# VH-VL binders against Small ribosomal subunit protein mS42, part 1

All scores and structures are predictions.

Target 1, 220 residues: Small ribosomal subunit protein mS42, of Schizosaccharomyces pombe (o74379)
Amino acid sequence: MSFQQRFARALDVGYKNFLSKDAVRNIFAYDNHLRGLVQKECKIHQTPYRVPSDLMVQSASDPARANLFNYSSQLVNHDFFFSGLISPERPSADADLGAINLKPGIDASFGSFGELKSQMVDVGNSVFGDGWLWLVYSPEKSLFSLLCTYNASNAFLWGTGFPKFRTNAIVPLLCVNLWQYAYLDDYGLNGKKMYITKWWDMINWTVVNNRFQATRIESL
Unless a header shows other numbers, all headers, positions and changes below count from the first letter of the chain; Kabat numbers aren't used for antibody chains.
ipSAE, averaged over its two directions, is called F for ESMFold2-Fast, E for ESMFold2 and O for OpenDDE. V2 adds 0.75 times the mean of E and O to 0.25 times the DockQ between the complexes of E and O.
[cut] marks letters that were taken out.
Atom coordinates printed by the task and the answers are left out, and those that the model quotes come from them; centres of patches stay.

## First folded at step 1 (VH-VL)

Design a10 (framework fv_faricimab_arm2)
Fold by ESMFold2-Fast, scan of step 1:
Structure a10 (fold): chain C 220 residues (1-220), chain A 126 residues (1-126), chain B 108 residues (1-108)
Amino acid sequence: as target 1 above (220 residues)
Amino acid sequence: QVQLVQSGAEVKKPGASVKVSCKASGYTFTDYYMHWVRQAPGQGLEWMGWINPKSGGTNYAQKFQGRVTMTRDTSISTAYMELSRLRSDDTAVYYCARETYYYGSGTYHYYGMDVWGQGTMVTVSS
Amino acid sequence: SYVLTQPPSVSVAPGQTARITCGGNNIGSKSVHWYQQKPGQAPVLVVYYDSDRPSGIPERFSGSNSGNTATLTISRVEAGDEADYYCQVWDSSSDHYVFGGGTKLTVL
């Protein structure tokens, strides 16, 4: 399924109390524009078209393909952001219930889901310029932490053994889009804090929990 | 530096089993998949399976299912590959190799086997 | 089971460009890795994820992958490049790692 097909209901009605349908349509139009730019860059660099995550990794080591990296990375980030949200008409689960396997680790790392929320709101609101805020997991340390990335950068490459991008092995579990195009229409230039606070209520904790369990999928 | 060191050459009779070891050093053993790949004399590379050292989870190639067992000991950063009911056509050099990966967009992405052991020659003859 | 096809041998003169192909059904949708193996030695990863190079591998090594054919290209070939070269993919449908049959590169 295409990106728009997977999120067709959000495109139709938006996310109640979080993103208007006009804001969602504008973000999706930008996503589609980025896909056109990816196709153009693939042709210029004689790179076969692939899913954005593969293109992101392939282009990351080549400064000559910085545009392909930026566009692909942003598409990956969009997908990860929207796939972490509850469907507009589906009920949300309480974090403690939906994130059953995450709860012990969240409690150990942050004290509670409520404290995690407070930290994400404060950290995200303090981001200067455009970027992304991530909840990440370190399998090596069995610890959850927050990570900020800027512009089109992402947390995926931090979890790899990719030589030039490995700083600490981490796995991204959740992110929020902190680019102005994500919140400006509904929240205004100074509305990041309210935007992140409203975003929290839209998190699909079952998806986040499943992403955490997927770090162990090769053991099953 | 990062290296994988394997146990020494073995000579076995048909029907016996062999257990090859692969000791990792210079990196976090549990952060990478460990593959086993063999090569018969004058032949190409043949994938046998992998183990996730963190979980102990394994996946074996169909050809070896039921005859191969892969294990690890995280306390000494060592992976093991045991092949049973040996036949003459199991004569080969057996390699361990680590693989880098990441999880993104709902799937795992793999980067190829970047560090290899020196190989262990297993000869099966009567 | 997924199959990768390589030519058994390729011969080039020093300073020329060698091209080693790896054929597979819709291989362009998969990520291809390339290994160099010299006699009596373990394989060495020379190109990964279709076209990227590990640290320490000369820029003369490059790769491409589209449609049904992936290609390892070695420009300005040197005597030291003489080796067997293997392509490799992960086939998600079978969860099987597949190697090509290998290509012997001879530099004469």
Scores: ipSAE 0.000, ipTM 0.445, lowest interface PAE 15.9, mean pLDDT 84

Design a2 (framework fv_faricimab_arm2)
Fold by ESMFold2-Fast, scan of step 1:
Parts: C-alpha cells; structure tokens; sequence
Structure a2 (fold): chain C 220 residues (1-220), chain A 123 residues (1-123), chain B 108 residues (1-108)
C-alpha cells in the first residue's frame, strides 16, 4: 500500500485531540512534494527510482547525493511518525498493551513513563528550529534514550537491533515531527509543548513494543 | 537455523535463458535483501544485484542491465534470478546471499550464502 | 568504476601471521568486509565493518582500514586457513557492491 492509502482515514478526519485534518493534509502535501523531488534527483543522478528507505540508505554517505538523501529521509521519517500513532479507527484499549513489556526498561532508563513523558516534552520544546525527537534503544547497553535530529536527519543510520553487523547500534522506536509545518496550524508558533503533550496521548505503545521486540531476535 | 537452498545445475545453449531459485528458511524473508553473486571457473566473485523481498525493488550491476531480472515469491520465501540471452562467458557458479533489508543500517555484509548453482553455457 | 586491488597470493608458515591487503582510493572512508572461500564451497563472512567478527569466527581473524589500504590479519595461521580471501565494499557513487580480485593464502 501507498503512504496515502495506509493513512487515508487520518487524511480524511485527522487525529482527534491531536492533529486536525488540515494539519494532516499539509504534511501529506509536503510528502507528495518530496516524492516529486526524489524523482527529479533520481533522473539527475541516473539512479532508478526506488522505495524511499532504500534511496535514503544508498545516498547517506555520498555528499554528491545530499538532496536525494534529505528528501528520501524526510519521507521515511513521515512514515515512521504516522505508523507510531493510534489509527483513527483503532480501539483505544489495544494501544497501551505494549507498554507492559516496555515498563521495566523504561523504568530503568527514565524512572517511569511519566518521567519519560516529561523529558520528551521538555527536550522537544527546547529544540531550536526544525527537527525530530526520537526514543531509541541500545541493545548493547540495554538502555532507552532520547535523540534529537535536525532538518532531514534521522536516527535510523546509527544501526539496527543486530549488533553483529553494527557495533554501538541503536534502534529508533518512536519519533515526533517537530517541523513547524506539523504543528503551526493547530498549535501556533509557541505551541510546541502542547503539541508534544497531545502527541504523547496518541502513541501506539503496541507498535513501539513490536519495534523493540524486533531488536531482541538473534538471527546472526 | 538460517538456510539458503538453491536450485540444481543447468546446462543451456547460447541465446537461452536460465532462472535460478533460492529458497530461504530460518528467518523473516522480507527482513533482508537477497543478493546475487556469480563466479566464473577459476575467477573471482562478481556482484550482480539485489532484490528487496519486502518491496520487490531491485538494483542491478551495470554489466547485467537489460539481461537480468530478479523476482521473489513471499508465500514460499523464494527469490529468483533470471539471466537472458546467455553467452558462453556467462558460465559460472551463481550464488544467492543474504544482506540487510533494514533501512536503518545502510549497506551490510553478506552473512549467509546459498550453496551455489552451476550454469554451463555451451554448444 | 571503483576498483579494489588484492595481491594474487600470500604464503606463510604455520603459526605465523598472514596479512592480506585490499587497496582502494580512500577506502578508509568505507566499510570493508572480508570473505573466506575454500575449494568447492560458498564464501564465508570472516570480518565485517573493517574489524568486527561474526559469531563462530576465531579470534585469530582481525581487520583494519585506513587511508587507501584495508588489511585482513590472520594470527597463528593453521593449515585450515588455506583458502581464497576477498575484500568487499559498497560504492555509493555507482550504487554497487565491489569485490577485490581475491588472494590465495597458502600455508606451507
């Protein structure tokens, strides 16, 4: 399924108490614009059009392909952001089931889910300019932590949950879009703190737990 | 236990096509790229391309553009490599090998390999 | 296109250290992987990301990568280490994996 097909309901009705349909439409419009820019960059570099995640990985270390990286990275970040939210059609009771498995690790790393929320709100609110706030996991350290990335940067290129291939690997579990186009319509220029606070209530912890459990599979 | 099991040896005439299969087991098939590498008798390893089994996306080495097609069937965890318009210099052992699908890590080494499929192009 | 250069052969006595080089322009900025291939067998990954070892590979295998040269080092060489060794990188400019020509290690 395309990006729009997977999130068609959100585009139609928004996310209640978090993002209006106009805000979602603005993000989707930017997403479509970025896809056009990716196609343009692929033609310039004589690169076959690919899935954005593949293009992001393949362009990451090449300064000559910086535009291709930036555009494809943003597309990946959009997908990860929306995939971590409770669907407008999902029963609310199911969204928190994953928190049970995450609780021991979150308690060890932050003290509590409440403390994690407070830290995410404060850290995210302090970000100057445009970027992304990530909850990540280090399998080597058995530690959850927060990362900020700016502009089109992401937490994905630090590695995976498979340490045999990537020493010092971290695995992104969750992110929130802190670009102005994401929150300006609903929250205003000074509304980032409330935006992040409302975003917290929309987190699908079952998705976060599924991402976390994937890091524990020893196949190599 | 991760295993990649390839189809048996083939003998083909110049101009024919060959389709080699690689059946994966012991891991999530859609979680990793499948690479194809060949080795002519007494020669070194030559990368041919990869397929992303999750998306169906492919990337082919320039030398094989227009002659190679990589596909997969997720229902049976099998990848395929078809090489058309065969020449005598296509005689080689063809290997499938597992690499990352995970977009978080960039490129990766090939950690598991199939046993190889000998393709002989003659007469 | 990007080219990796290996010596065709290296000979060492048992118990000594073998060093196999892989030359490439600015290869130190890339991640280098090494494969061992014995006659009639598929290649086996022995070193990845310049210096890391997969589970099951003896500690005697190590790697380094700086400037224009990557090196696979095999300490306390055994007869069973006799094989062809290939280096490999991802070349982002061509969007391709590149293998070196291979080095035959002979243990005399």
Amino acid sequence: as target 1 above (220 residues)
Amino acid sequence: QVQLVQSGAEVKKPGASVKVSCKASGYTFTGYYMHWVRQAPGQGLEWMGWINPNSGGTNYAQKFQGRVTMTRDTSISTAYMELSRLRSDDTAVYYCARGYYDFWSGYSPFDYWGQGTMVTVSS
Amino acid sequence: SYVLTQPPSVSVAPGQTARITCGGNNIGSKSVHWYQQKPGQAPVLVVYDDSDRPSGIPERFSGSNSGNTATLTISRVEAGDEADYYCQVWDSSSDHYVFGGGTKLTVL
Scores: ipSAE 0.000, ipTM 0.451, lowest interface PAE 15.0, mean pLDDT 84

Design a5 (framework fv_faricimab_arm2)
Fold by ESMFold2-Fast, scan of step 1:
Structure a5 (fold): chain C 220 residues (1-220), chain A 124 residues (1-124), chain B 108 residues (1-108)
Amino acid sequence: as target 1 above (220 residues)
Amino acid sequence: QVQLVQSGAEVKKPGASVKVSCKASGYTFTGYYMHWVRQAPGQGLEWMGWINPNSGGTNYAQKFQGRVTMTRDTSISTAYMELSRLRSDDTAVYYCARGPYYDSSGYYRPFDYWGQGTMVTVSS
Amino acid sequence: SYVLTQPPSVSVAPGQTARITCGGNNIGSKSVHWYQQKPGQAPVLVVYDDSDRPSGIPERFSGSNSGNTATLTISRVEAGDEADYYCQVWDSSSDHYVFGGGTKLTVL
């Protein structure tokens, strides 16, 4: 299934009270542009075209394929971001039930979901430039924490940098896109705080909970 | 490994109700939607609806609204489908099948594991 | 109500290629899944998301989806491929899954 097919309703109507239809369409147009760039990079480096997550991992430690890494990583980040949102097509989610297995750990790490929200808003708003804010889990420390990555970097490959390559030190559970193209149209340059605040209400906690459960069963 | 085991065949009279069970094992029961699909003898597959085992929320196909009830018991990882006011044309094999749970992308996903089916015969 | 149309039957000789179509308005914008069902058995997923195969399904099974037609292609057909085949999509406008009517594949 293509990215646009999976999120077709959001492309048509946007996310009420969060992202307008035009903002979603602009992000999806950029996503499509990045897919074209990935195909070009694959041709240049004689690399078979694969799903973005595979290309991202394959190119992560190769400086000669830095463009392929950046484009693939951004596509992976887009998918993770939109996959964490309540879809216009899904029934109304019960946030309490969806987050049921997260609550003890979130309470231990942040004090409450309300405190987590406050920290995500404040940390995300303080990020200078373009990047991503992540809620991550460390199985080794049994600790939930917040992580910022910049540009097209991601939490899947360890923290804010490549080529450091570790997939088991932390597990990403949730992210918000803090690139200007994500919020400028609807919120303006000074509207990042409001954007993150509105994003919080759109989180699909069932997805976050399932990602967390996977860390305990499958060690992502 | 993933397994869905359904209750045994049933014979019912018109007007009665039938309740079919589907016991899940080998995965996190609350992590995946459970779908119900039926197939009348010699006919095709017909989607009846789904239940979210985590929330208990349901979505029923219009044809069955008012007659079908889907429930679950998370303590024993079992889903149930009850069809009331049975008619002879409800005679079918009823399947449970594991579907997506995650998000909007999950709503387009296939049914990857199926129960063995439960034959329900409605006759006078 | 969204409708998927399949031919009732397709006949092929062993070793030939079988093509089973699934017609639907703008079906190319949807993810199509294909199930194989042998008599007395539950359906088995053979192709999902238009063209992907589950582990354990032979590479002879492939799929495509564009415009108004999705196609399940079975190359080098074997007697064991005799079954009913069903296509399936999620229809977001009606908020439900839709199955095609099924195609009986006969290997003669």
Scores: ipSAE 0.000, ipTM 0.440, lowest interface PAE 14.8, mean pLDDT 83

Design a7 (framework fv_faricimab_arm2)
Fold by ESMFold2-Fast, scan of step 1:
Structure a7 (fold): chain C 220 residues (1-220), chain A 124 residues (1-124), chain B 108 residues (1-108)
Amino acid sequence: as target 1 above (220 residues)
Amino acid sequence: QVQLVQSGAEVKKPGASVKVSCKASGYTFTDYYMHWVRQAPGQGLEWMGWINPKSGGTNYAQKFQGRVTMTRDTSISTAYMELSRLRSDDTAVYYCARSPRYYYGSGSYSFDYWGQGTMVTVSS
Amino acid sequence: SYVLTQPPSVSVAPGQTARITCGGNNIGSKSVHWYQQKPGQAPVLVVYYDSDRPSGIPERFSGSNSGNTATLTISRVEAGDEADYYCQVWDSSSDHYVFGGGTKLTVL
């Protein structure tokens, strides 16, 4: 399935109280544009077409393929962002179940979910320019923390060997898109705080929990 | 030698629950995920979920959410899968399978060793 | 949801090469694993991460994965290779494992 097909309902109706149909359509139009750019870069570098996550890893260490990396990384970030949201088709009960399982870890790292929310709003609102805010987990430290990345950078390659997805440093669990194209239409240039606050209510904690449960240290 | 040995066949009535066990040996039980996969007669493989034996954390396929519970006992290196509110279409062979240690869900986890399977028949 | 498509059956003569395909949208971006299942037996991992072989699996089993198609290739096919073959991927966007519908390999 394409990215647009997997999130077709969101494209059709938006996310109530969070992102309008027009905002979602604009983000998806940009996503589609980036996919066209990825295909062109793959032809230029004679790289077999793979979906963005593998292209991102393959190009990460090669300065000659910086465009391929940037475009594919941004597509990976889009997918991670949308897949962490409660789908317009699915019951919120599924999201709530994950929060219960995450509570001990969140409490240990931030004190409470309320404190995590407060920190994400404040940290995200303080980002200057375009980027992404991530909730990450460190298996080595048994600690949840927040990470900001800028432009098309991501948390997937943070502390990892770029040709391989292996890490003892951090694992991304959740992100919010802090590029202006994500919030400008609905919230305005000064609306990041409200955007992140409303995004919080859309988090699918069951997805976050599933990502957390998959976390293992590959090797010491 | 790595071995996964499952409990014996079960016959259940609709509405009942079944609990299948999978005893691991030949490796460190807590270093690998344990998956559950079922196969209805003449049909393909269907993933049900996994458990991390080290943490007790689980991930269930949406289809089974609310009906399946996966647990483990690290003192005897045994994983369990309990399926409740059984229906006739739950009749299947249920397999446990381990996946090697992987960083994050970015990794496809290959199922390198499988239990022999447990036939669960649901009939009235 | 993400779907993997396999032909329901493939027939091949002994000593020839069998090719079993696994179709999926941009499957080349995913790591594909292949399982062999003989009647009444549990599946056995024969190829993992597109092209790697577990210890004990003969060299004549190989795999490839690019674009929209992954392929399991069995060279110098033997009667003992007759089995059902399943491809599998992890779909990170839904946090689910997806299996193909299976292909019955018949050695005639």
Scores: ipSAE 0.000, ipTM 0.413, lowest interface PAE 16.3, mean pLDDT 84

Design b1 (framework fv_ebrasodebart)
Fold by ESMFold2-Fast, scan of step 1:
Structure b1 (fold): chain C 220 residues (1-220), chain A 123 residues (1-123), chain B 108 residues (1-108)
Amino acid sequence: as target 1 above (220 residues)
Amino acid sequence: QIQLVQSGAEVKKPGASVKVSCKASGYTFTSYGISWVRQAPGQGLEWMGWISAYNGNTNYAQKLQGRVTMTTDTSTSTAYMELRSLRSDDTAVYYCARDRYYGSGSFYPFDYWGQGTLVTVSS
Amino acid sequence: QAVLTQPPSVSVSPGQTASITCSGDKLGDKYAYWYQQKPGQSPVLVMYQDSKRPSGIPERFSASNSGNTATLTISGTQAMDEADYYCQAWDSSTGYVVFGGGTKLTVL
């Protein structure tokens, strides 16, 4: 199923109390534009067309394919952002259940969920320019932390990119899109703090916990 | 507790199609992917492709491109692998295995495997 | 059809150390994984991310990966370790999974 088909309800009605229908449509139009650019870059570099996550990994270490990396990385980031939200297609009464399993780790790393929220709002609001804010987990340190990446950069390859150090692997669990095209329509240029605050209420913690549980194999 | 259970053995004629299922239990299906690996009698392991149960993205081995389709049904936590235009050299044990290669910052191993499905292609 | 090269067989006496190699261009820059397969059974993960052991795998199993060669080492080998061993890596440039051709370990 395509990106638009998987999030068709969000495209139709938006995310109530968070992102208007028009804001979602603008983000999806940009996503579709990026897919066209990916196809163009694949032709230029004689690279077989593949899913964005494969193209992102494939192009990450090649400066000659920086555009292909940027476009495919942004597509991967879009998918990760939207899949971490409570879906209007399947509003989950169980979204908060994942927070129960995450609580001991969040408490150890940040003090509380309330403190994590405060830090994400403040850190995200302090990001200068366009980028992404991530909640990440380090299996080796048994520590949750916050990571900022800029432009189209991502946490999937940060600290683990080829031929980078493997011992510093991090696992992205959650992200928020801090590009102006994500919040400008609904929140204005000076509304980033409110945008992140409203985003917090839309987090599907069950999805976050499922991503965290997948890291258990790294510890075994 | 984590288990992958595959459908039973199949006998097919050349030119037919086969669809093997892999039912997952004991973990959050949509947080992982499923790889399909086959093994012809007396031969080594051959990777066929993978599918993400998270977003349905697939990546197929070059030699099988156009003949294989991988799908998932998240409501039943089941992955499927369909191989078309069967030849006698497709006779093999077909395995599903749990994987995850992106979204984690590192690549996961094939940590759990199904019991295998013998597909025999003969006239 | 595998791009990773393993010796087809390795023999060792009970109690001795077995060493199984897996060679590929710049393999040390990638994670290597190892699987054990006994006759009529599914493969079992025995080593992951070059040198880590899953729960349930004995401490006598260890591994390394540097340069062009990954090595699986089994100390104090037992008759129960007799199996086929496969190395595996992700080709991050293509997204393809690559298996070695397999090594039959015989404990005589």
Scores: ipSAE 0.000, ipTM 0.456, lowest interface PAE 14.3, mean pLDDT 83

Design b2 (framework fv_ebrasodebart)
Fold by ESMFold2-Fast, scan of step 1:
Structure b2 (fold): chain C 220 residues (1-220), chain A 122 residues (1-122), chain B 108 residues (1-108)
Amino acid sequence: as target 1 above (220 residues)
Amino acid sequence: QIQLVQSGAEVKKPGASVKVSCKASGYTFTSYGISWVRQAPGQGLEWMGWISAYNGNTNYAQKLQGRVTMTTDTSTSTAYMELRSLRSDDTAVYYCARGGYSSSWYEYFDYWGQGTLVTVSS
Amino acid sequence: QAVLTQPPSVSVSPGQTASITCSGDKLGDKYAYWYQQKPGQSPVLVMYQDSKRPSGIPERFSASNSGNTATLTISGTQAMDEADYYCQAWDSSTGYVVFGGGTKLTVL
């Protein structure tokens, strides 16, 4: 299913108390623009047109395709961000039940979900310029941590090879979009802290929990 | 077998409304979008808009905004296109078409309905 | 809105190569798609993403897209290829689909 089709309800009504429908439409207009740029880059570099995640991985080690990487990576980041939110069509969620398998690890790594929230708000608010804040998991270390990436960079390639960013593989579980186009319309230039605070209330912990559980299956 | 089956021909007077149906089968209806494309007698293809079968969200051609409404009924795997305030120049064959996947993007139409002739006269 | 321009008609003799062009500003930066429509029938996708053939479409169909012009080429044209051909692109800036005006291919 296309990105626009999967999140079409958010385009129609927005996310109550988090992102207006106009803000969502602006983000999706930028997403559409990036998809056009990806098509152009694929033609320029004679690169097979594939899903953004494949293009991102394929272009990551090639400086000549830096634009293809940036555009594809940003599309992957958009998808991951919106996929982690409670759907406007089904707004009710039980956060405690949804996060049941995460709780022991979050408690061990951060002290509590409340402490994780505080750290994400503070770390995210301290990001200077445009970027993304991630909650990541290291299967080797059984450790949850926070990771900042800047511009269109992502957590999917950290520890996976080229480009080699870290010595240990990590799995992204959750992210928040900290580009100004994501929060400026609804929160203003000085509203990033409130934006992250409101985003926290929209996290689909069932999705985050399922992403975490998938790391267990893959480690078999 | 993937199929899109449309409702039968309609004859309408100017100012009336018409609602064309498109019943999908052979695939997961909610995983694809449906576009509507019309063709006036002896003329080319004109895109009218699309609807997401997942959420019911729509995107209409600018020329038709205010006169067209697209809906879906997921329980029957059916898409609908209603065109209001009909004019003689709305006489056309109306097609529904499934949005194709191109690396998970909606960019082209891989399966088409048989078409529904809508005639607006007198 | 973007406009795609096709010649209104192309005529070839059986066995000849037919070339149908589709012109648009920066069309080569987008993917082009081609549909065949025979009288009284629905359109059929014959070419996607510039140069790829759907399963079931004969090898004599090929296509290219560069600069401002996409081209559908039918080698060894047969009577059964007689139809209207439409090019199509997706305009990412609007999210709109744009069709060319169509080309009537006549096999004399």
Scores: ipSAE 0.006, ipTM 0.528, lowest interface PAE 10.7, mean pLDDT 84

Design b4 (framework fv_ebrasodebart)
Fold by ESMFold2-Fast, scan of step 1:
Structure b4 (fold): chain C 220 residues (1-220), chain A 120 residues (1-120), chain B 108 residues (1-108)
Amino acid sequence: as target 1 above (220 residues)
Amino acid sequence: QIQLVQSGAEVKKPGASVKVSCKASGYTFTSYGISWVRQAPGQGLEWMGWISAYNGNTNYAQKLQGRVTMTTDTSTSTAYMELRSLRSDDTAVYYCAREYRGFSYGMDVWGQGTLVTVSS
Amino acid sequence: QAVLTQPPSVSVSPGQTASITCSGDKLGDKYAYWYQQKPGQSPVLVMYQDSKRPSGIPERFSASNSGNTATLTISGTQAMDEADYYCQAWDSSTGYVVFGGGTKLTVL
């Protein structure tokens, strides 16, 4: 399924109280542009065209294919960001009720969900330039933490949830897009704090919970 | 040596579903993707979608979105394509094909084809 | 939406060069593939990634892809080359694989 097909309703109506239809459209246009750049890079490096996650894994350790890596990584980051949001088609009730299995670990790592929210808003607002803020989980340490990555970098590359990078892994559970193209249209340059605050209300905690549960299945 | 062997011909009523299988042999199944392509009688090739045997990721043609599902069973090295809500214009030979070099949409090995006829 | 346009038919005399074109917007920025299909048979890959020839395909087959046009060239065309030929590319604007309409090659 294409990225645009998976999120067609968001492209149609936006995300109420978070991202306008125009903002979503602009992000999707950029996503499509990146897919064209990926194909060009594959041609240049005689790399067979693949789905972005596979290309990201294959190019990750090759400095000669840094552009292919960056474009593929950004496409993976887009998918992870949007798949973590509540659907425009569904009531927002699942945003609050879905975190059942996460709660003990979040409480242990941050004190409360309220404290996690406060830390994500403050840490995200302090990011200078473009990047991504991640909530990650370390199965080995049984610890949740926050991670900032810059430009097109991602949490998957820190010995994380991809099969090829599983050694002493952290597993990404949630991210917010802190590139200017994500928030400028709706929030302005001085609106990043409000953007992150509104993003928090749109988190699909059922999805985050399921991502966390998947780490436990892999460990067993 | 490398082969894709498909299930036999099927005749279905309008509104039914059909599930075609494609058994791979002679290579590491999980290292390659499988594309599905159909051809109506006397017509050209139409791409239906692609599935990664490595991670199960799929990409379906827009026209078939919501009607097609592609899956794999790595224990038997078999790919499946299920098409629902069949109409007479779904009558075609259905091919599975291995993605060349495992990672592009070029298709180097093709199954023999499965004729699916949709009639009353 | 991407469309790949091929001539419906091409005719050549034995021993002459056949040229089959495939046109699409900025096709040269994408990888092109070529398939041969004989009546009642599955397609066979004859050229991959613009200009590369699979093992077992005769040297008579060559291809190029530049600008808006990919071209399959068959030198010294033989009767055994009679078939339908399809080009294929991936379209970044839709995310889908597309085939050309096919070209029937006749050798008489």
Scores: ipSAE 0.000, ipTM 0.428, lowest interface PAE 17.8, mean pLDDT 83

Design b5 (framework fv_ebrasodebart)
Fold by ESMFold2-Fast, scan of step 1:
Structure b5 (fold): chain C 220 residues (1-220), chain A 128 residues (1-128), chain B 108 residues (1-108)
Amino acid sequence: as target 1 above (220 residues)
Amino acid sequence: QIQLVQSGAEVKKPGASVKVSCKASGYTFTSYGISWVRQAPGQGLEWMGWISAYNGNTNYAQKLQGRVTMTTDTSTSTAYMELRSLRSDDTAVYYCARDSPYYDFWSGYRDYYGMDVWGQGTLVTVSS
Amino acid sequence: QAVLTQPPSVSVSPGQTASITCSGDKLGDKYAYWYQQKPGQSPVLVMYQDSKRPSGIPERFSASNSGNTATLTISGTQAMDEADYYCQAWDSSTGYVVFGGGTKLTVL
């Protein structure tokens, strides 16, 4: 399925109390514009067109393909953002039930889900310019933390070195889009705090929990 | 306990399409991905592509791009692989195998098991 | 783009040590995986992440991966170990899974 087809309900009705139908349509129009830019960059650099995540990884270390990286990374970030939201008309995910495996770690790292929410609102509101706020997990440190990335940067490529030699590796679990195009229509220039506060109520904690569980290895 | 069960053997004419199913049981389907691997008679293993049961993201082998589509149905814990425009050299046993829910990004961030559980295989014969 | 090279065959006597190599450019910078396949059967994962052994795989199986070469070692080789063995690596840059050509292990 295309990006629009996977999130057709959001295009149809928006996210009640969070993003209007018009705001969602504008974000998706921008997403589609970025896909056109990716196709142009692929042609310029004679790079076979692939899914955005493959293009992002392939271009990440190549300064000559910085535009391809930026556009494909932003598409990956869009997908991760919308994939972390509950269906527009579904009741909010039960944080205690949906986040059952996350709760001990969240409590240890932030004190509570309420404190995590408070920190995400405050940290996100303090971001100057455009970017993304991430909830990430460090398997090496057994620690949950918040990470800000700017412009089209992402948490997926955080750390250094080849996969098995990567230091300070983190696993992104959740993100919120802090570009002006995401919140300007519904919240205005001074509305970032309310936008993040409303976003919190739309988090699909079952999805976040499943992302966290995927960081653990199972014996055969 | 953990098991992948594939659909039965298929015989197709050149130019036709085939769709193979892979039903998962004994684990949380949406916490993993499924890789598809084929093996022509007397030949080695060839990776075809991967799909995440978590988010539906796919990554297809370059030489099959445009001919292959992978999908999942999370309500039935089933993965599907459709190969179009069949040629005689597509004759092979097709396997599904449990894999990472994230390709590329996650091998440096979490332990990656490889393909730890395999289906029994589906023989697809392409002949006129 | 990546190619993994294995010897086509390796022969050992029962009780001897079998060594199967897998060579690729900077393979030691990637995780290597090993699969055993007997005729008419699905592949079975016998080693993951260079040197880790799944539950149910005998301690006779061990592996290493450094530089350009990964090696699967089977100590005290038994008739039941006779099979085709495939190495596999994952290329994070392309997202491709790459298999070696396979090695037929014969126990005489």
Scores: ipSAE 0.005, ipTM 0.518, lowest interface PAE 10.6, mean pLDDT 84

